# VH-VL binders against q2ft37, part 7

Target 1, 241 residues: q2ft37
Amino acid sequence: MGHHLKRVVSPKSWGIPRKTDKFVTKTSPGPHNKNALPIVVWARDQMGIVRNMKEAKHVLREREIIVNGRPVRHPDMGIGIFDIVSIPKSGKHYRILRDKKGRHVTIPIDEDAASSRLVKITNKTIVKGGRIQLNLRDGSNVLTDKQYKSGDSIVLSLKEGQKNEIIDHFPFQPGNMAMIIGGKHSGVVGRIIEHIPVPGSLPNRVILKDESSGESFETIDEYVVMVGRESPAIDRWGIEE

## First folded at step 1 (VH-VL)

Design o06 (framework fv_ogalvibart)
Fold by ESMFold2-Fast, scan of step 1:
Structure o06 (fold): chain C 241 residues (1-241), chain A 121 residues (1-121), chain B 107 residues (1-107)
Amino acid sequence: as target 1 above (241 residues)
Amino acid sequence: QVQLVESGGGVVQPGRSLRLSCAASGFTFSSYGMHWVRQAPGKGLEWVAVISYDGSNKYYADSVTGRFTISRDNSKNTLYLQMNSLRAEDTAVYYCAKDLYYDSSGYPDYWGQGTLVTVSS
Amino acid sequence: DIQMTQSPSTLSASVGDRVTITCRASQSISSWLAWFQQKPGKAPKLLIYDASSLESGVPSRFSGSGSGTEFTLTISSLQPDDFATYYCQQYNSYPYTFGQGTKVEIK
């Protein structure tokens, strides 16, 4: 029993091809600019869905690639960890994760799993009318009347008529499951054992334990994303039990 | 805007000591690892040393181990390199650079303009 | 220590050319490799990280590939701004090490 990332991309498919004369598309400026993967690089180099930029632009014009419930308009649009990519024409759905080496991995998921996405709360503000605005790690915002804490993860519906409805919540606290998304231990999944607040300017520390291996990992608050409670529904996020 | 400004370079005799400083601004200095990288005139880049966000972990190139000490003062947003027992081979432009991660496990993503150290006479 | 061997040491090319630079590690470094560009009198600038990821603000003509011990930096259509020296750097193990550099000169 362990909690770890599931890879479906073979080692020979990793990264940009060893030799190529094709243009590399850069990630658009925005919330996903660090560690984000351009959609055309994903479609061309990881998935083999298109051969070149001309084919990529055609596929995007035909609305054949959907990210987080919306058709991709630009080949340089960035995709990041926990994003949902759907190809309606083929009925295929994927979740983007990171492996132990920090590389983007593509996990096939079913249509039900593709109807929602996981995202971390980074801040909250009170907006006009007294409602709470949650600022999310991917740079998006949602309004709510309920109280949530910075550092928690929420699950947002992508279903028509329910878009951005909060349907689940994973508190940032000891005992709950988390994934490290930054630093050398990026891709590690474990249970939070301890949160150590540090006074002043230094980041707070978090200790995670991979119970299957017994190995402990130390990281900082910023690099932790909650992916579950005691162990419920972890496989929905591409994590093997 | 991330800015790193090195200072403390100059001409120094072999066997003497010199301390370099790097003033950081435009990012939360206490949250990132920091590097020193040098380049001898007309030569390539040589990695020198790294320090984690809190100073608890430090690593050095073999050529400077036992002679150079990396340190930081997070209250002043300043990185230091104490260089002892200087040799002619230490003559180089010394760059300060920011790591992508707090634990110094990444790569230098932003660099200072460099400060020249000349060991001669 | 991990030795990084870069080739060629010097490359002459014309605007519009496809340029390829190779970097070889003495032992496996997985994908822990970055590529930097340096112009005369200036500090190095990050181009590629994790062997194949393009840094924000870097032109799309730059690409990286490889894993393990063999890595390649490609410039698909060389521009005047690209005449510079390029370095690979491994961050798999301390001490970190750079390749010797490849100077891309105008033909």
Scores: ipSAE 0.000, ipTM 0.418, lowest interface PAE 17.9, mean pLDDT 81

Design o07 (framework fv_ogalvibart)
Fold by ESMFold2-Fast, scan of step 1:
Structure o07 (fold): chain C 241 residues (1-241), chain A 119 residues (1-119), chain B 107 residues (1-107)
Amino acid sequence: as target 1 above (241 residues)
Amino acid sequence: QVQLVESGGGVVQPGRSLRLSCAASGFTFSDYGMHWVRQAPGKGLEWVAVIWYDGSNEYYADSVTGRFTISRDNSKNTLYLQMNSLRAEDTAVYYCARDYELLGYFDYWGQGTLVTVSS
Amino acid sequence: DIQMTQSPSTLSASVGDRVTITCRASQSISDWLAWFQQKPGKAPKLLIYKASSLESGVPSRFSGSGSGTEFTLTISSLQPDDFATYYCQQYDSYPWTFGQGTKVEIK
């Protein structure tokens, strides 16, 4: 037991497979929706570092699992795509991604890569004092006095004393590298070739090209997360191409 | 010793309401998700509802959605099932069950309480 | 919903027999399957979780195997107190679903 789930876990095993219109349900715990993987499940079944809920609560109480620079307090807290998970006592760090079948995949990364996180900007609001509040895909917010656009990705520092400092920026535009995180092309990494505005209420379209295969993929804005520029720093993100 | 004791069952007319309780002892109740599972006389098991350890999330079977409400009071170590608009097909023994690790397998069950919906 | 189908629905056996019960899922559930024993008038009791893990206090004559869509519960040497109804349950996906049950009775 325990050897089968060390690398991958299906998001569907924690989600609701039936249509939302048939039920009134609450959202899953944590910053991610119903398809998030609970930290106790990740630690027990994916990583093998706890055996049961009591052990999980002990590990969390001792601050032995850190998600996005914060000690996890609740064993049912959800983790999702692009989250950074650290286990300081073992010196191990991980980034959560999804494979082409939509399963959560735990990718080992080094300490430098674990000192920041990637997140997509979904909206922005002007707040008191003239600062801009950026609303992020994971439900968190950050304040800035610089101009950013919805659809762009930013890199936030997780270092103590510099938490939430914007240290990098990947604009949503042709020529930059993106990952598809939803729909039938989920898991594809490619370079944006074209953004096609669609009239009316239909979503705008995005065409990406997988540079390794030369294959083109069409998706919608909502499913695209920028992961690099024209010259991606692949080593920094642990993503190939 | 882990113990779950259901109560509140009885005979009730169609269209009326009934509230079931499950008293938990022998473990830290607030550490565990809890389920209701029912069994019609002479039939198999049917999952009814679940509630997370802190009450933050609930899910229901299609057959009871909109009619039943699961809730808990961690200060009293008690799980509840509020059953509204009862139908003849809701006749069953209702078990409360403890969820292991929020995964939905049931490591401990109560003795059950019989609900009969009949005129 | 994931449908769970057990076979046979009823099984006649003698003390000392090797008994095998099968459970089939309508789609892959990996290892996310539990087996329960229910005696008349009693609550179900957990025997096996995660397809093959024996619950603490359950006799070693019980074993589980399988993954994906086909699962088996085996009782290697049937004892008098093993005459009961057995249920499989998938916990891969909401809603959680049970098999219809297999009744093991005296031959």
Scores: ipSAE 0.000, ipTM 0.416, lowest interface PAE 15.9, mean pLDDT 80

Design o08 (framework fv_ogalvibart)
Fold by ESMFold2-Fast, scan of step 1:
Structure o08 (fold): chain C 241 residues (1-241), chain A 121 residues (1-121), chain B 107 residues (1-107)
Amino acid sequence: as target 1 above (241 residues)
Amino acid sequence: QVQLVESGGGVVQPGRSLRLSCAASGFTFSDYGMHWVRQAPGKGLEWVAVIWYDGSNEYYADSVTGRFTISRDNSKNTLYLQMNSLRAEDTAVYYCARGTYYDILTGFDYWGQGTLVTVSS
Amino acid sequence: DIQMTQSPSTLSASVGDRVTITCRASQSISDWLAWFQQKPGKAPKLLIYKASSLESGVPSRFSGSGSGTEFTLTISSLQPDDFATYYCQQYDSYPWTFGQGTKVEIK
């Protein structure tokens, strides 16, 4: 059985000291501040698109790399899980995910799949006029007139004329599909069985079932990102077995 | 045209100090991480130290940790290696080499001509 | 530290020969390996990076292959300019380490 994925290795698999990782991630002013992979590292070391900083700056100046619908302006811009990277000159599009070892994987996707992105809601603030500002896991924000809950995932359009329009919603609740993005079960896709609130400052617990293995496992709220409802939405995002 | 020119090498007694310089031209120096790599006479290559594009991070080989200090002056396009408590085992040609600002190498793409440091009594 | 071992340490060859040099890592380094050429009295020159990617300006007679722990550098038809010492280098894990070198000399 062959997978139709190009496996790309995360910076940690290069054996780089944590000081180097910390420096690289903190230099990036963009989204995914804590675990971001800088675009120049992705382009040079994982994809082989550029050889050095000079080539990276040239490619960015010419608007040849687009992240989440916007040309990358700074080589230090961070990319992370569920980000969409496009290279218009070559007609190529990619989604960034994680494998079962927690490594970043670059998944080729088609143009339709590259027209939207998935992101988790972490917080919300109320703005004058009844509008709500949603604070997203990648550090970006979006305004809406509809009520959403922290922990839910939304799908944002990247299409010209519809940018940042919420086009789908996956609530954090039993029965819906989630991807684990941290801890022992990182990279696993499972169905939410039960959410167990824990009093005080300790993390709330989540029980999921991995439908491929039939096994149940436990994780914490912070590591859960909703990726679908009754059916695995991940298959619709260009993952093939 | 990219050029890296090392200087400051010479003969020095054990326990003394020496400072090497590397003058860079033909590229935007402040965009690149820089390395020192050495080669003892008749021996192979040994990586010594690295400094990031903005001077914010440095890493060293265990053999030189606590004795050598890498630094840079981006206004002068110059890389330095301060070598303290020199030992006979530090005798080598020292090369300046260019990396990337993330210091994740696709290889050392440009090297200087090297400068000889001889530590002898 | 990851130890890099090259084989052979020296080889004698004639112009026109196919030359193969091997490099072994003490643990898996995926494809994070570079090859360098060094001529007497000169600085090393990058030939190949990421195990098999040819550096710009390097002649096509040079090629690299391998992954994990076993790697090879091949020169398909040796030229007079190719008599030199060749080094492999891993950049998978800090500290970065080089092989001991392989000297290609005239038969």
Scores: ipSAE 0.000, ipTM 0.401, lowest interface PAE 16.3, mean pLDDT 79

Design o09 (framework fv_ogalvibart)
Fold by ESMFold2-Fast, scan of step 1:
Structure o09 (fold): chain C 241 residues (1-241), chain A 119 residues (1-119), chain B 107 residues (1-107)
Amino acid sequence: as target 1 above (241 residues)
Amino acid sequence: QVQLVESGGGVVQPGRSLRLSCAASGFTFSDYGMHWVRQAPGKGLEWVAVIWYDGSNEYYADSVTGRFTISRDNSKNTLYLQMNSLRAEDTAVYYCARESYDYYGMDVWGQGTLVTVSS
Amino acid sequence: DIQMTQSPSTLSASVGDRVTITCRASQSISDWLAWFQQKPGKAPKLLIYKASSLESGVPSRFSGSGSGTEFTLTISSLQPDDFATYYCQQYDSYPWTFGQGTKVEIK
């Protein structure tokens, strides 16, 4: 009825499963939070490009998997929502999203779409020399001379020679489009209607409208990621309308 | 058995260019990622650049980005570093190094070639 | 960029001593850390990779430990051939970065 996340179909049969090592389920400490998916789990379970840990280590040794422009070094390296995963040898590129059940889904994208990534600003700090350091939702940082607000999303270039250049900006404000990444409305894309600051220790509330259904719903700031301005940007982020 | 030999170092004036070469022998060059690492006189090691085994990707230290270009010719078993717009602070011994196939550590190094940038 | 800091910058030791060098990363690098030995006028030599794995041909008196942000190189019984400068190096992400070095000198 509403907006839909495209489902990627993996191969159903991979032959006789082989397992020489016990897979670790915990993600290595890194740029992603508690909801990150280990790269070996992604490559084995979602993509079917490796059968076991030994094959995963071989693929990583060959630098065949790139996340956000960097070769993956460890099979437990976490990938999370809006990350760009590329496999240069096959010319294939993917964006990681979440479905309504909170599961990671892998969306095929073209090379142009893989040249940048979307990330939410969680905080900002003034550093030496008066520049602004933006603290990003995935734990990374970027320096800028321009003014951005916590809660906004920015698009960072992954192109060599332009790495971490801010090439687009989606402000957290009424009228702009957002994707919900947590809670009961996870996977929904809606338009911000109202932001309600709540005094004290309770999280601030956000009211959004799902324009496909006409229904309004409420969530918290933490679950909101801006994905567009007043014009819908749904197709760019792998959501079917 | 395995050997890397750098060449092309010398004295150059600021603002000029210089090209370094690294000749590989005793292993299948096309299977290995290759690095350039430099060391200024009396100072520590500084990583400069990497090129993947097939030449499909390169990365650079911030200090040399836009000025240096790493390249390779797998048919000649040779690694290159093209150094443009040279500065006094680029004065260093330049080493080429091979990364291990199994663990990515730089397991084989050349003897180094000295580059002196002075007026 | 990931900053690597070594401690101490210089240490004086005698043959037979147990020597410990510490390396700290500004952010987690898991176990993607190498240790190198360099003698004057020579290229660096790989001693340890993946934080704790001994390179082939390296004496067993050398050992590495640690993960995340804090790492240690230990020489269990210092030999005359071990007086050199030691560097840690992260290879978790580009650009790769080295520590400033630790010079092990004769006491």
Scores: ipSAE 0.000, ipTM 0.404, lowest interface PAE 17.3, mean pLDDT 82

Design o10 (framework fv_ogalvibart)
Fold by ESMFold2-Fast, scan of step 1:
Structure o10 (fold): chain C 241 residues (1-241), chain A 120 residues (1-120), chain B 107 residues (1-107)
Amino acid sequence: as target 1 above (241 residues)
Amino acid sequence: QVQLVESGGGVVQPGRSLRLSCAASGFTFSDYGMHWVRQAPGKGLEWVAVIWYDGSNEYYADSVTGRFTISRDNSKNTLYLQMNSLRAEDTAVYYCARDSPLYDRAFDIWGQGTLVTVSS
Amino acid sequence: DIQMTQSPSTLSASVGDRVTITCRASQSISDWLAWFQQKPGKAPKLLIYKASSLESGVPSRFSGSGSGTEFTLTISSLQPDDFATYYCQQYDSYPWTFGQGTKVEIK
């Protein structure tokens, strides 16, 4: 059985055009995992806002690119799904999503939508002082006194004075809307029909329905990110149903 | 003046090792990806290896993978190529070259080359 | 790997001639193609990058065109300094690959 070998070493989730990925930078250690897209690759290859590394370093030094409310300082800093990228000088804002091949895509959004970010809870731990630390899909953490479940999505404020305040919550349960971020159905928005726990080491299964096509499909917990309740948050997240 | 100067070439027996250096001057070395390109006597150009501007990633031609290691020292403005398990077919002039993929260019600056001869 | 093939491998020309060299890629490389000039005993010199962009300091008689899989280097009026070997190179994806070269000789 033969398999095709890709000649580029870039992470499979990166969405840059093949012709421009010959010089792909590894993601620096940070809040995102190894499959994140480096900011210099995003700015040069997807956006065309810098021409060379010197210009990229200058733009970052001048704090002209902001990710999730924080100026980016390192060209190899990673960005990932649902991250908010703002360029204050031009008044432009973007959200990073995934396409059907699992590649990052950049969606223009308005200023109001850029004032918060959506993130999935992957785990939770009790930390010093008895509070709950939520471990988020992007590798970041947030402390809370409220109860949340793994698999749920939360919306965090990016506004000054309210940073990391939880302002909305989308439970992982039947009836609520999700975006698929991996596997065959990556990029699809569907409604959760059923969650099927699988004993042992195999991933739990999730059945969703794409309301626009009427098609039902199956995926695994890891690929599901909640993006709404009875309706998708299309007007807020730039996600097409 | 922007300049790249290779050194370390010479005559070496098959199976042995050799280390090449490339000294950069006249530009900010840490802003550029660096490559090794070789040319066998009377033959065309063959790409050998690349190292990114910060040293965080490398790629190699299949013919040298597992035998050659590219590295850089940005504090010394120097590029290296460690060549192990040398074969007769590695005989070539080795050039270091600068590129700037962020500037849409390929190899805009080349060194003068250093000759490596692998013979018994 | 992307294979680059040049045509012709050798050509004879006179000063003042229009010279055309073709380069073909085995798969689409968009416009990620460069042209180099090499004289005996010397390092290659960049002439054209991104298929059609003239490198600073290169005479305007040199021009590049093409996209996808077929590319052309043209010298509009050959000068004595232009007798050399010319190489195309794709820099779309690793490994980067060169054409076999085209030697431009005195007729």
Scores: ipSAE 0.000, ipTM 0.402, lowest interface PAE 19.2, mean pLDDT 81

Design o11 (framework fv_ogalvibart)
Fold by ESMFold2-Fast, scan of step 1:
Structure o11 (fold): chain C 241 residues (1-241), chain A 120 residues (1-120), chain B 107 residues (1-107)
Amino acid sequence: as target 1 above (241 residues)
Amino acid sequence: QVQLVESGGGVVQPGRSLRLSCAASGFTFSDYGMHWVRQAPGKGLEWVAVIWYDGSNEYYADSVTGRFTISRDNSKNTLYLQMNSLRAEDTAVYYCAKEDYSGYDLFDYWGQGTLVTVSS
Amino acid sequence: DIQMTQSPSTLSASVGDRVTITCRASQSISDWLAWFQQKPGKAPKLLIYKASSLESGVPSRFSGSGSGTEFTLTISSLQPDDFATYYCQQYDSYPWTFGQGTKVEIK
């Protein structure tokens, strides 16, 4: 789908021997890996806040787009599910989510909601000083003195002076709310009913109830991200709208 | 094909001025940031200055700040470097370099260079 | 400023040898690193960008690897045409900085 020239706003100059596709914006190595959306594609195609690559480059050089509390340096920087994007000059803030078809959806949020981000713990290691390093789903990590379990979600502050402070925690357990980020049920928010360990190398299974439809469904641990306890912590869902 | 042709180099005495030009062809000049990079005889590469695609911003290496001015004329597809208060250490081949189409700030094409010799 | 340090400054190798050149950044630059080849009396030519991406038209014997602060350029089977000086360059942030260069001499 799509023509190569439509992947970038700036026209392909005549006589350039390099293929534009080899130098078109790709997701920067880092958070969200293969599932990330390049910031320039988001800003141009989803938001319309830049008209072409020249405007995108100008905006990034002026530090006008903030992702998870950090100015974006490169137009191919990837953004993904649960990332917070802010445009300080316009006072606008957004959370990136996924709809039931697995497409990125941009949800407007207020300044308070933009002061923190949700992220899943994928692993943990013991590092210098006996502290625990939490390895997060977006590829980042944080240090803590408190015990957390892989599969849990944490909420990290983006506020100046509190950046990366853990301010909330949603355990991976029955009764708590989760969003599915992969597979057939991607984009669905449901309540965990049961976690079923599977012997051997097969992935463990999770049974959830989609309370909007009343139907139960099955997925695997890898696709489950905790988003709350008795209710979702995220104030507004693009999935239900 | 993309071509960058530098001119204006020569021999000049310390304290004097010189203006370099870079004529661009084979691409939409007004879509790309442009750079000057220099190389002293027998030495390595040193970045000198950049100007944005629309001419709205410029950045300079500390070694030339206050003495050199980068500018461009998009109607003529030409990049300039005005060099004032020249010093012996400014002796170098000066290359014009183009930014990448992708927005990476990568130098994807270079001119053949023009030699500036500051002699005393 | 981000300082780029290359090693070795010079190396000599025989045709067919595998050659490696290293480049170290004084702070993390992710993968915003390019490798350039410069032959005597000529302008630099882009070989590798984004640490490991091969520029169109560059022979497959050239490859790049690394991220963060340590990077490597490899020539898997050195050819006579590879006699040149090689430079790494970070393009993470202003000012752009280059390594001091590695001169490859074919014995």
Scores: ipSAE 0.000, ipTM 0.417, lowest interface PAE 15.7, mean pLDDT 81

Design s01 (framework fv_sutimlimab)
Fold by ESMFold2-Fast, scan of step 1:
Structure s01 (fold): chain C 241 residues (1-241), chain A 118 residues (1-118), chain B 109 residues (1-109)
Amino acid sequence: as target 1 above (241 residues)
Amino acid sequence: EVQLVESGGGLVKPGGSLRLSCAASGFTFSDYAMSWVRQAPGKGLEWVATISSGGSYTYYLDSVKGRFTISRDNSKNTLYLQMNSLRAEDTALYYCARLFTDYAMDYWGQGTLVTVSS
Amino acid sequence: QIVLTQSPATLSLSPGERATMSCTASSSVSSSYLHWYQQKPGKAPKLWIYSTSNLASGVPSRFSGSGSGTDYTLTISSLQPEDFATYYCHQYYDLPPITFGQGTKLEIK
């Protein structure tokens, strides 16, 4: 069998209509921007740990929800693909992925897997002092003395004394493992077979292959995130071998 | 000026232990992943172990896994290789190397000789 | 495991001649993670060419690297006396294991 997202058994839906308040949520400017899921929507609708905005604000004030190693301060803070969400009181950790319909899915992970996050490099700049600033897909930045390429993925430590240390690197290259995060093939994991530059303003094309099924998928650069190399430990990302 | 200086090599009997050190200077040690690479007399280069810049991730050659431990102390700018259950086949000059662009090894120490023999 | 095989094992040439040596991988390697080192007898290796075709600091322009997939080459356009050394290719694409080729010894005829 090919590479698949881990199967997660979800509990039955709870209490519709259980909500006590009406409120409108929006995603704050910041990581993931327009593509992000607000933390209150996640906590209320996917996890069932809060019923309304009052409960959400209480939980956040008590620092009970940690995203990428940092306590969430506002209920409209956005979470997105490959973000790590931890609930310290319950000892539970989750990775956010997307299904084939572009919906956010919550994958339970262990504490070790929650100690790092995967993120794609979108650009790089030289800053004062000659260091390289990597611009990341979630809108964050990291400084490094090493050269990396746009399109590559890096793994950043979330550990207290090592935050934002680059601890692994998956190049955007034929032969390496990738996940499609947008378009009609969202959620597919496969090996990059070919990268096809397209003349003009049209997006460049990428062909991925699921070697176990033999099926090939064509997508664009923007929708590809590298998740490993030829022999990666991809299961730590919630992906079945 | 980047410098890497290895120490701790010597003569040891099969089954014995040695701890190698690599003292780094002239750069921000905590920003760089580091490797140990060995070379048996008259032979080629063989990668032994790599450690991430903060020390959270380690990788090993299969034949040394469970016997060797790579570690680092970023407060002392020092890389270590603890070698246990040494075998004759571990006899080599051991180099410390810094990982640069695309994990090329841009600076190497002078090496420290490990001889496993009776 | 990706095995790197260098050819020839020994290359005997005179100063002024062109040298070409190859490194063949048992499976495709990204060109970004294929590097070359120069080692002289009794000395530590020196990074010579990184990411297939980029010359390391201080490496003379007579050196060049090329290749993709499984086939990589190091070329010296006109040999100088100081170029005689052993050259190793290295891949950092598969982790673990990281592998080196067995080396090509460039020696004076």
Scores: ipSAE 0.000, ipTM 0.418, lowest interface PAE 17.6, mean pLDDT 81

